# Designs tried in a protein design chat: miniprotein binders against Glycerophosphodiester phosphodiesterase GDPD5 (GDPD5). Part 23

Target 1, 371 residues: Glycerophosphodiester phosphodiesterase GDPD5 (GDPD5), of Arabidopsis thaliana (Mouse-ear cress) (q9c907)
Amino acid sequence: RTLHPLPVKGPKTVKLQLQTSRPYNIAHRGSNGEIPEETTAAYLKAIEEGTDFIETDILSSKDGVLICFHDCILDETTNVASHKEFADRKRTYDVQGFNITGFFTFDFTLKELKQLRIKQRYAFRDQQYNGMYPIITFEEFLTIARDAPRVVGIYPEIKNPVLMNQHVKWPGGKKFEDKVVETLKKYGYGGSYLSKKWLKKPLFIQSFAPTSLVYISNLTDSPKVLLIDDVTMPTQDTNQTYAEITSDAYFEYIKQYVVGIGPWKDTIVPVNNNYVLAPTDLVKRAHAHNLQVHPYTYRNEHEFLHYNFSQDPYKEYDYWINEIGVDGLFTDFTGSLHNFQEWTSPLPDTSKSPRQLLSQIASLVLPYAKA
Short names: E, the ipSAE of ESMFold2; O, the ipSAE of OpenDDE; V2, 0.75 times the mean of E and O plus 0.25 times the DockQ between their complexes.

## First folded at step 14 (miniprotein)

Design z5 (from r6 with D35E A46L E47R; at its last look DockQ between E and O 0.45; V2 from the best seeds 0.00; counts 0 for: pae E 11.2 > 1.5, pTM E .741 < .8)
Fold by OpenDDE base, look of step 14:
Structure z5 (fold): chain B 371 residues (1-371), chain A 103 residues (1-103)
Amino acid sequence: as target 1 above (371 residues)
Amino acid sequence: SPEEVRKLKEEIKRLEDEAKELLRRAMYLRYFLGEPWLVQKVRELLRKLEQLIDEIKRLAEEAEKTGNEDLIKQAEELIREAEKLLDEIRKLVEEAQKILRKS
C-alpha cells in the first residue's frame, strides 16, 4: 500500500487583514494620480502603496457586461476618437436632464470596449502609461482584489443606475443594481460592516442614487455609502436637493440603509479664492447619526490643493483626519496618504503579542478615557 | 437717469441669468467629466463674477438713491469686467463641452 504523502498544506500565509484603527485609505479609481484611472496597473499600484480599499465606478457595456469606467462616455479617458470604425457610434442622450453627445459605454460591446486604451485624465499628470491598458470588467477588478497579497477592500459605485437601466436590458428583467449585487455575491462578498464575513472581503457599495441604495439593501447586507455631490446637484433618482439629503431628518431616514456618506470635500469645508473656510457641521451631524464620512477627493497637485495647505498634501490629510475627523479619504494618491498614516498613526505591529496590542489600544484610548 | 438705472438692472439680471446657466453647465460637465478642476475653476470665476454683480447692484441702488451719474459710469465699467469674466467662464465651459463633444 503506497502511502501517498499527505499534501503538506504549506503554511497558509494568513493575508494581512484590513486595518480598522485609522481612517480608510481609499484609492479613488486606483492610484490614478500616477497611472491612468481604473486600470489594472492603477489598482495594483494602489495595493502596493498600501490602500485599504480600491474604488471603482461600475458602468455597463451594450451587451450588459459590467465594466470599471468613470465617465458615461469614452471620450475623455480613452482613444475612442482614433478608432475610425467607431466614428458613427457617437450619440446624444438625455442624462439627468442634459443632452450629452459622446461615445456612450452602453453603445459598445465589451469586445469593442476592449479594443480601446485608457489615457490619463489630466494633462499635467504623468502620460507615460497612456494607451497601455484596456478597460477592465468588474469581474477583472474583483479578481485583482481577490489575488492581492493582503486583504484589500473594494469600493464599487453603482454609477448612473437610471441611465444604465434606460439603455441596457438584462435577461429576466434584472436591473443594473441586481447585476452589481449578483456579481459581488458570485465573488463571495457580503456580511454587515465589520462582520467576520466582511473583514475577509471588505466592501462598501456606494451610489449617488438613494433609491438604488435602498433597493440593494433588500439584496445584500453589505454596507452602503450615500455619495453626495455638490450643493447645486440634485440626487440622480429622487431629485432631492443637497439641503434635503444632508438634513438630520434625512440622515435619520437613510441610516437605515447606509453606514455612511461620501460628500464632496468642498461641501464639508467650503472654499473661497482657493482657501478653505470654516467647516460646516456636516461631519458632526453625520457622526451624531452614527454615519461615517468618506469625503472625496484628495489630490496632491497644485491644481487641487487649497492654499491653506501650502502645497503640502500632509497638511491637508492632517486637517481632514485630526481637525475634521473623517472616517475615510478618497485619494488619487494612495501612497501619499499611506505614508502620512504610517508616520502619524502607525498600525499596531501584528507581530506583537495580544498583550502588546492591548497596551497599544489602551494607550490610544487613554486620552479619551480621561475626558 | 431712472432709465439708466433701469438699464443697469436689466444688465444685472442678464449677468445673473447667464452666470446661473454657466454654473448649471459647469456642474453638468463636472458630473460627466468627473473633473473637479474645471468646475473648481468655473466656480472660482463665478464667485468673482458674483462679487462683481453684487458691487454693480450696490452702485445701481446708490445711483438710484442719489442720482449720481458717476456711480452709473462705475457700474457700467464693472459690467464690462463682468462680461469679460463671463466670456472666460463660457470659454472654459465650451472647452469642456468641446472635450465632451470632440471626443
Scores: ipSAE 0.160, ipTM 0.570, lowest interface PAE 2.6, mean pLDDT 88
Fold by ESMFold2, look of step 14:
Structure z5 (fold): chain B 371 residues (1-371), chain A 103 residues (1-103)
Amino acid sequence: as target 1 above (371 residues)
Amino acid sequence: SPEEVRKLKEEIKRLEDEAKELLRRAMYLRYFLGEPWLVQKVRELLRKLEQLIDEIKRLAEEAEKTGNEDLIKQAEELIREAEKLLDEIRKLVEEAQKILRKS
């Protein structure tokens, strides 16, 4: 009558693997439609909501510490202006041909930056979390992904590398790009796209600067993505036009160094009077050169959602995923994109948690994640 | 006259060049502004300017083919409207830059 039971399995279950069968959900600066951008809370929320990748912008402090922060100035998304002890720190610099006045990240040490608190970028977003969260370092960002209960990828941008290299110096002749790659390697990131090592710790390194991506190709085989700005914006490092960097010849060149492009979505599908027009052939041509396309930025608010979609972000996701055929979406609204994909293209052998199911139902009857 | 058509084409190029520069400035500034309505308005006005420029080009081409002086007069009127719109766009871009400097 006695049984010989097996030991109870401990808590060391292998993490749920990254999905690679549907377009990537990329939490642009975290779930920042709800929680201020580039904060621990925004990234944890994005992970809870089912993102595939958490995305950050990397800049530097005065003392060379990599931070997660989008603007080269602190003015718009921090309370720096309320810190009277910093009032004499406002500076004017030439930034890519423009005289920009503000509180620049590289004029503050990490200790000084940690005294600041983050706020929402847009007044029409939820303001309840303003002032609650500090700027985090890139290493803190990496620990968030490492400690997640499932495999979550990271998507760091080497931001403003020309500006960072002009104003911050690292020992031994190292440059901004070196510091970023060295930090990634310190935390175990590496491996070519879809390799076993990459699947264990997924990563895309993005930049608007082609020379930065070519430079780091000598340092890491991690997948790289070339960000592409508006049709009128030349590259800051090489002064190349939109037409040049989206040409077939350039795609044949750059595909040696990148696995994809991240274009601003309005350059793929032009907009007139807030209506989307017929799409260009950019995605088709990128795919013909074996380049993924991860456009930015999908935002659910009526201030950004084009009239064709009737204020319904699910119509926008359907259009971009199923008609345009993109491979990933940079979204400020992780949860709404996740719910759409769970409804329309559920993953094999997965089941929705009770929380995920309730969130999906709410999103179907309430078209905005925060509305 | 052929000289009038030549001068009209020069004005079209001038309008296009400044419109491109203003759009470039506005698009660069969008990364720093928390006022999406201002940036969206600049882009909307630039699209309207582009539509005017396209019509001016069409009139210039037809005037060159037909010698129709009325088409030149119509194009000149649209150039005046395009310059007014360009001034409005310039003011908005300068207002956006001023907001960023004061943040």
Scores: ipSAE 0.000, ipTM 0.349, lowest interface PAE 11.2, mean pLDDT 85
ESMFold2 (binder alone), look of step 14: mean pLDDT 86; pTM 0.847

Design z6 (from y3 with L43F E47R; at its last look DockQ between E and O 0.01; V2 from the best seeds 0.00; counts 0 for: pae E 23.1 > 1.5, pTM E .628 < .8, placed apart)
Fold by ESMFold2, look of step 14:
Structure z6 (fold): chain B 371 residues (1-371), chain A 86 residues (1-86)
Amino acid sequence: as target 1 above (371 residues)
Amino acid sequence: SPEKLEEEIKELKDEAKELLRRAMYLRYFLGEPWLVQKVRELFRKLRQLIDEAEKTGNEDLIEEAEKLLDEIRKLVEEAQKILRKS
């Protein structure tokens, strides 16, 4: 039938460890500037491009299976509307005090969700891959990181936990948060930030819901990150204001449960008429409380780049890494951030040639000459 | 004199390169993000001062650069102390 290839013994290699010396490259929903978000292909591309962490949003199907998907409704990034068999499945639910109408993830079984195909969120991105990739489960996401040729961290968000707990029930009185932590443990994740166990399987658990992070602190010592929305948006579970959750008092409280914050980048550096203004003191104050700062979201397109950066995403990276001083960046463009950091903030590696080292030093010493 | 300024700039660049090399190796082991970011911030400012001094011949900028280099040296040493406490 077929000839079996002869076995080939390759060189013995050690899996390259996660770097922890420069700001983290966090592949926000994968490398989705090119490939539709939250798909195997987007995550594999991000790993190939050199990301430190692959990032996902966790929701649930009707039958309680954890899926990688951002919106609680399927309408914007799937072809659900083209499935006539689902036409009567549109529903209206109260979501954070607002009536939202759409195709909700928790109204579909995993089997039904697997019939759908993902599409790009933004019309100005490449549309050629629309309809090629299915929704994946959280377990499928974990196997992508496990099977990577180097150590790649994961960055799951417990998404909409109040909504999920209202509409999905698990056996034994379990909550959505319990299922997320159970699944992480099943795949060997655990350990405090920078511990030996963490470095072998790196993980950050993120949420906008402080109560979810406090709850899981009794289940796992894995590092946690509090996500922070716009200045006008209170926390969905505790109804706390932006001013309260970014206060020094709150940072002293929450640092017992989290290692960092993930704020929307416009709350760190305000924008007026598409120009960035002077930065706030948020990063300085978070750092004074020993909290990391991982802002979202860095996007290369002119639709998102402010005029200060002159259509050059490397100017944005330089500003945020070297002037603002963030500890990680949620990017839709894994490759461009990786390339920037390889040239401007090289990893300590004695195998680098003298020319590579001189190029990296030059980026820190040479005069401003770009036009 | 122009010859003295050129030598001072060379000495600043040489020490900056060595301190950067040390800071880069320490970042594998630092768990203190504010220290790493402060060191990077000071290196960027130092580069800007050296560039302006070389372009204009302004020796006052060399004194500012030397002060920044001293701050960088202190922060690198602080980072090493934190690592040694392990």
Scores: ipSAE 0.000, ipTM 0.105, lowest interface PAE 23.1, mean pLDDT 83
Fold by OpenDDE base, look of step 14:
Structure z6 (fold): chain B 371 residues (1-371), chain A 86 residues (1-86)
Amino acid sequence: as target 1 above (371 residues)
Amino acid sequence: SPEKLEEEIKELKDEAKELLRRAMYLRYFLGEPWLVQKVRELFRKLRQLIDEAEKTGNEDLIEEAEKLLDEIRKLVEEAQKILRKS
């Protein structure tokens, strides 16, 4: 019996590590400026374009499978309206005090959702990829990050946890939050921010729901980010005002559970007549409490880019990085931000010893460790 | 007449409610609160004008409220043009 030699596992090529020396490039729903949001193709494009993190919204199917999908309803970004067999699935539910009518994700099984195809949200974006890609599961998303040629971070949102827990029931009385954390653990995510475990599988868990972030703090040591809506929106779960959740007293409280905030950019720097005004002190106060600031959303299109930037997204990036001093940017245009950062703040040569990497990490943590 | 003013105020309130409903619906699709912030600011001003018109009977406040409602309508229509209709 000829003993075929076991294939010598060639040296495990060490994947390129996550950068930590500049603000994070966060691909908001992938490179969704170019490819329909939250598709495998949008995430693969964002990885190709040099994103630090791929961001996704977690919802549930009727059968309790976690999916990557932004809207509570399928109407806008899918072809669901063309599926006559689903016409009777249209429902009206209370969503944050508003009656929303549509095809809710939790009214469909994963098998039914997988029959749909995604389309671009915005009519002014490229439509060539419409109908090509299905809705993906959160597990499929986690495999994209795992199988990437480099270390890529993930940035999942625990989206609408109140609504999900109302309409979806998991065996054993598990919450939506439990299912998200269990799935992350199954794929080996965990460890505190910048820990050796985290640096191998970078993760931020985000939510607009403070109670959900506090709850999962008991389940995982992974870093959390509190998302913050507009100045007129209460929190989804605690019914707190913008002023309450952006107060110094609340930052002292919430910093025990989160490593940062994800505010809407136009609350940090107010806008009038499509011009940015003087910035608030929000970033300065967050930093004084050792909270990172990851604003959303940066977009290249004229419809979103304020007039101060002269339709140049690099002027917006320069302003937010160098004048406002943010720690990460959610962008629909990962490639644009990557090119800006490579030209203005090139990464130090990766030939740096683990000691030099630790010194760099220490320099990044030092602003947060001296308070 | 007072009756005509009350009818005009009622029409403004009913149209305002419909535009608010549309703006809130569109919020879910914008991926950011942009429309809602702008529309809510305008609705706050609109509500003040309507409340003052009800209190004073001043027809000039109704014309100002109509102009503001038209601005809200335009913002909602612009957002509906940005978004892909299903």
Scores: ipSAE 0.294, ipTM 0.661, lowest interface PAE 2.2, mean pLDDT 88
ESMFold2 (binder alone), look of step 14: mean pLDDT 78; pTM 0.731

## First folded at step 16 (miniprotein)

Design i1 (from z3 with Q37W; at its last look DockQ between E and O 0.39; V2 from the best seeds 0.00; counts 0 for: pae E 7.6 > 1.5, pTM E .793 < .8)
Fold by ESMFold2, look of step 16:
Structure i1 (fold): chain B 371 residues (1-371), chain A 86 residues (1-86)
Amino acid sequence: as target 1 above (371 residues)
Amino acid sequence: SPEKLEEEIKELKDEAKELLRRAMYLRYFLGEPWLVWKVRELLRKLEQLIDEAEKTGNEDLIEEAEKLLDEIRKLVEEAQKILTES
């Protein structure tokens, strides 16, 4: 059956635009502090909560379909182990010098992957949604952003590209990176950072693999972000050290390909005995090279908040936004970051009545009144 | 004796760096940053022992550092078993 679109009475209001005047709220794998990561429900919740960008990790199925999924194995965040029909699919592969045994995404077709259900990664998170949601494709993710009632950016990661290119082949000699960019173009994404086209469909393409970002720079002018791991982790593709890829010389090199870096926040501000130490100069040096900094990952739970913040995620946001000066935050808790920013840095077009302002203040205070 | 102490400290530092690298890698698959936090906590204590051993020449501190490194190694190996045996 076909549902024909009905004529609309006059033109509708243009979607509310992306803000660019305060640090970006980046919904890391969706609002996954509440709803299992990388699911439609987690992304819709993040959009409802006011995120600027929804963020995903892109891997591939056996049949070359791009999926939204973080780990190269299905074991930790799916019910794959409960599917006896897949028991003979467990494999051991060399992944970055380690033999890893598990159910790898590229050993399953999309049809098989769709039989699985997502679960929360951490036992201390809300478990009520486990088993409710399937793995989604990258195209399904793109439709979520496209169909949102406001302009919502996307932040896809080209995840494990060396591994994906080793185990999945696409027609015509194409690479994993080609399929990601082709899919983005199919959905109308393009344009340099802050261009008219970019503002209509905002996008950052991120990766830990510098060669993937350089490669796609020949395919798209969309803004790119280099993800940076711990000080001890070399790049997966070029085997470059943390010191090299965060050097001033390297920043002068990479700025022709990227608009920013996404470092693990503990490499910006080291931690000892669950207290933050003095910050490094990484953010200051990146800014001196005109690179944005979007650290990961901000989490509200006691298990992740450092003692400096007294179990108050707003103290963490204040520190990172106003003292450290980051340009965006990868958060598992979209709503708490949004509430903080609405309270402390309201947008010019968001004026509210006195009654609405009192309600907003109450919502910011009530979660902490019990403590 | 000073040459032996310097060699032992270098070996401790080299393995500590490798164990942290392995822990960071494993966190991507396990999704359990508690592993990394625990390893980093133990590594900070190890660094303090090594610094004091360098300043004082106290060989007992090296033995304490080696026991701490064994604890870190066991933790990383237990995490590795979760990935390779599942």
Scores: ipSAE 0.019, ipTM 0.503, lowest interface PAE 7.6, mean pLDDT 86
Fold by OpenDDE base, look of step 16:
Structure i1 (fold): chain B 371 residues (1-371), chain A 86 residues (1-86)
Amino acid sequence: as target 1 above (371 residues)
Amino acid sequence: SPEKLEEEIKELKDEAKELLRRAMYLRYFLGEPWLVWKVRELLRKLEQLIDEAEKTGNEDLIEEAEKLLDEIRKLVEEAQKILTES
C-alpha cells in the first residue's frame, strides 16, 4: 500500500499586516504621478511601491454601477471626445450651483464607460500609458486590494453624493451612500478603527459631505474622514463655511461620526508667493479633539512643490511629518514617500516569523560555535 | 483723471471677482484646489498693485495690474479648455 503523502498544506503565509507606527502613505488615485489615475495599473504600482492605502473616488454609471472615477464629467481624463457615437451625450446640469457642460458619468452605462480609455490629467507627466487602461468598477478596485500580496488599506470617497442621488436611482429607494456601504460589506469591510476586523481589511470612508458621513455612521462602524476643501468652498451638502467646519464646536460635533479630517494642505499651512507661511493651529486643534489629520495632496513636481522645499519632496515630507505632525499623507508619488519613510522611520522587522528570527540568530551564532 | 483711475480700478476688481468665481467653478471639476490657489496668488498680487495705484495715482501700476489680470484670465481659460475641448 503506497502511502501517498498527504499534501502538506504549506504554512499559510500570513500576509504582511498594515503598519500603524508611522503616518499613513495614501496613494491618491493610485501612483497617479507615474500612471493615469484610478487605473488598475496605478493601484498595482502603488501596492508595489509600498502604499498603506489605495485611495479612490466613487461615482456611478447610468445603470447604478459604482465606478472609480474622480471627475463628474469624462472630458478631462478620458478619450470620450474621440467617440463620435457619444457626441450627443454632452449635457448641462446644475452641480453645486454651477452649470456644468460635459459628458457626465451617470449619462453612460457601465458598458459604454468600459469602451473609454484613461489619460494622464497633467500634460507634464509621463504620457506613455495614455489610452491603455479602462475605467474600473468599485468591485474591481476591492478585488485589487483583496488580491494584493500584503494587507493594503482602501480609502474610498463618497464623491458628489447630492449629484449622484439626483441623477441615479437604485431599486428599493436606496441612496448612493447605501450602495457604497453595501458594496463594502459584501467584500467584508467593517469594524471600528484598529479593531481586529479592521486590521484585516483596513478602510477609511471619506467625503466632503458631512450629512453623508453622519448618514453612513448608522450603516457602518468603519472609520470615516471629513474632507475639507479650500477656505472659500462651502461644504457640498450643508453649505457651511471653512471657518464653521474647522471650529472647535464643529470638531466636538463631528468627532462623534468621524475619526479624522482630510484638509487641503495649503489651508493648514497658508502659502504666499509660492512660499509656505506660519502654520495654522488646525492640526493642534484637531489632535486636541482626538481627530487624525490626513492632508492632501503631496506632489513631487515643480508646479506644486512650494519654494521652501527647494524642489526636494523629502523636505516637504520631513516638514509635514516631523514639524506639523500629520497622521497620513495623500500623495500622487507613493514610491517617493515610501522611500523617505523607510530611510527616516524604518518599520521594525516584525515580518520575521519566530522561525526566521531563530534562523537569523542561528546564522549569527553559528560562526562562533565552530571556533 | 482721478475719476478715470477709480473707474479702471473698479473694472479690474469686478473682473478679478468674476475670474475667481470661474476658477472656483472649474476647481469643482478638476477636483483639486490647485487652480484656485494659483488664481488667488495672482489675485493677491493684483490687489497689492491696485492698493498701491490707489495710494500713489501711478498709472504704470494699472498697466501692470491689467497684465496680471490677463495672466489670470489665460489661466482660467486654459482650465476651461480642459473641460470643453475634450
Scores: ipSAE 0.358, ipTM 0.733, lowest interface PAE 1.7, mean pLDDT 89
ESMFold2 (binder alone), look of step 16: mean pLDDT 81; pTM 0.760

Design i2 (from z3 with Q37Y; at its last look DockQ between E and O 0.69; V2 from the best seeds 0.00; counts 0 for: pae E 6.9 > 1.5, pTM E .769 < .8)
Fold by OpenDDE base, look of step 16:
Structure i2 (fold): chain B 371 residues (1-371), chain A 86 residues (1-86)
Amino acid sequence: as target 1 above (371 residues)
Amino acid sequence: SPEKLEEEIKELKDEAKELLRRAMYLRYFLGEPWLVYKVRELLRKLEQLIDEAEKTGNEDLIEEAEKLLDEIRKLVEEAQKILTES
């Protein structure tokens, strides 16, 4: 009787864990500098390029399916205008006190949205991928993170929650925020920041809407981030000024609900004549309140890179990481930030045995122990 | 007159601020800061022209600033049309 060897369950290849020793590389809508934003390809590219988190904007279809799409209208980043069958879907709505006309995502079913194709937002970026990729669902996005070869974090925005709750209705009186959190829970997300549960499925939930972040704090223990717009923009839901929401009193309030802020970089370090000025105290104050700071958005292009950095994105990263001291960077160019971080702050080789790590530590200390 | 030039410069600065405010508002709805970045780029050029006009008293720089302001206005109006033309 030939004993067929039992298939040795090959060692469960432990996925590489999330790094927590350097500022987070956050792929703003994926590697959208190279590939059209919020596409499967842009997220796969960002994962390949070494991102810590893939970031996405959550909106809804007409039929209440959560989608990954940044704009409330389809006009700029899709081919919707070429679809004659949708020409009658253009609408005008009050959005935060202004009339907006366009093809709103919530005026289209998921089936209709899936007929569209995404294009690059900026004409100066590579156009070769235009029209190749469809809009994805939030569930499709969650499968990309799940199926990644390593642990990849996710960074979903609860985008325009007031508008979504006005125009989309879910069964049982559920809000947009309820649907986002239920979907995250369905995929096994949750746990406080740096908990064992969180480290297996890293997540930040972000919003420009303070009330939505407070509301979801009752629904999930997942860490939240308050996004902060320009100094002239009020909050989406509370109509608070930039000065109010960046005050020490507001940080003492909001830190009960959020682990950090996501400000616009040009509000932390003001700009004049395309030169950065002296930095504000915003990062220092946020850190004094134990709030992380994840500024947006870092971009390689001449159109965005201030003259102080001499068209070198690595000078911008060096300034923001080492002089300003940020805890994460939203970037359109994940690969550029990854290369900078690997050269300046390489991750510990976790493949090294404890003995090899001890020998390396010993080699670093030995020059000083002979004096 | 120097006083007339100061008044024209003030009007250009005030209109530039309003166009930036409109662009920032339109950004919120277009989701992307592209409009604000374009408007800010043009406003940086406008600010340079205004600063040079203030320093030199050169009226040709005011005419160039007005043309640039018209370009900004047109860009904001086109963005507003994307947001209003049904």
Scores: ipSAE 0.210, ipTM 0.632, lowest interface PAE 2.4, mean pLDDT 89
Fold by ESMFold2, look of step 16:
Structure i2 (fold): chain B 371 residues (1-371), chain A 86 residues (1-86)
Amino acid sequence: as target 1 above (371 residues)
Amino acid sequence: SPEKLEEEIKELKDEAKELLRRAMYLRYFLGEPWLVYKVRELLRKLEQLIDEAEKTGNEDLIEEAEKLLDEIRKLVEEAQKILTES
């Protein structure tokens, strides 16, 4: 029995809602132009910078724990090679018909993965945060969105599902896709696009694998997005060509399972001699089939910018948003896209900037930075 | 000769297509498009040289195109070693 009341926190404040009136700002692996990808710090920075959605890639550990990590091998964005205790863990596997040698995520337990530290993928990006942050789990990623001071959506990718299902076994005969949807439901995610439930906890589930999206359509009504690779790359689960999966017939088929497509932006607007050319009709045709278009990836470094835009990312944003008419942008540079949109298409009734809504950013980052 | 020039151009185009396919493959598993952006930059220069060689019949442009192709090959081969070395 309580003899004296304990101190309690005050009532929960009402969170600012997700905007749905302008193209979505999608923080591709977090604000990874500034902070190493797929880390708590990169996601918290993106939330501070005003992103609509934080985006992640989901793979699995050896012991079946869902992690936020892009490559199926740890070699390029972690310090795994410096861990002498893991030197014997490098393996060669047949991945989609190719022999790949590396440190695969599914050969390490979560405990082992947590010993690793993330580094920047590109040498020309800020290197000061290399080695500061661990790999996080999908559940940790979900808590970042849940605990944000405003409504922030999530955009998880079911990554390499064929490979994951070959090498990781879950209890009860569950598939990789089952575990992803199960975890989403555990955290209260569900509901069709723009439904009341969706607006409380916004979500897009993305994959390059059409069969994974069709499979999960039987598990959840959450909105799904088909990712589309280069014109030369067939789908890795169904071996369908770019021409087939971007045909009008295929759009009429797949729109029963997805709300949009996420194509590589160079396949929408071709590039020649570092100049953008006339756009294809892909966005117009997707829109004619009631499919959203969320291209990837918008990057601010001059290595990725085009001469038509004087290598100015704001001219690129203007073109893609106002001429091409995309519905969302996967960006490595959340802040610059946010600034462009706030300047050119400000939201009604906002009372605080995203920066002002984050009151204890250091405390949100510190526990994950030391793991 | 026109027949020899056409044959050389076909060989350059065929290898360029294969190198681009390999770069796309490597990008997929590394999850990093920067290799592809660099390869496409060099490939665009290569295609311009090939187009000019076809227009003019100037076989010296083919030698310049072969140098660009070698640069592309080196980039792709170094990236492939990351995925296949033990």
Scores: ipSAE 0.021, ipTM 0.462, lowest interface PAE 6.9, mean pLDDT 85
ESMFold2 (binder alone), look of step 16: mean pLDDT 81; pTM 0.756

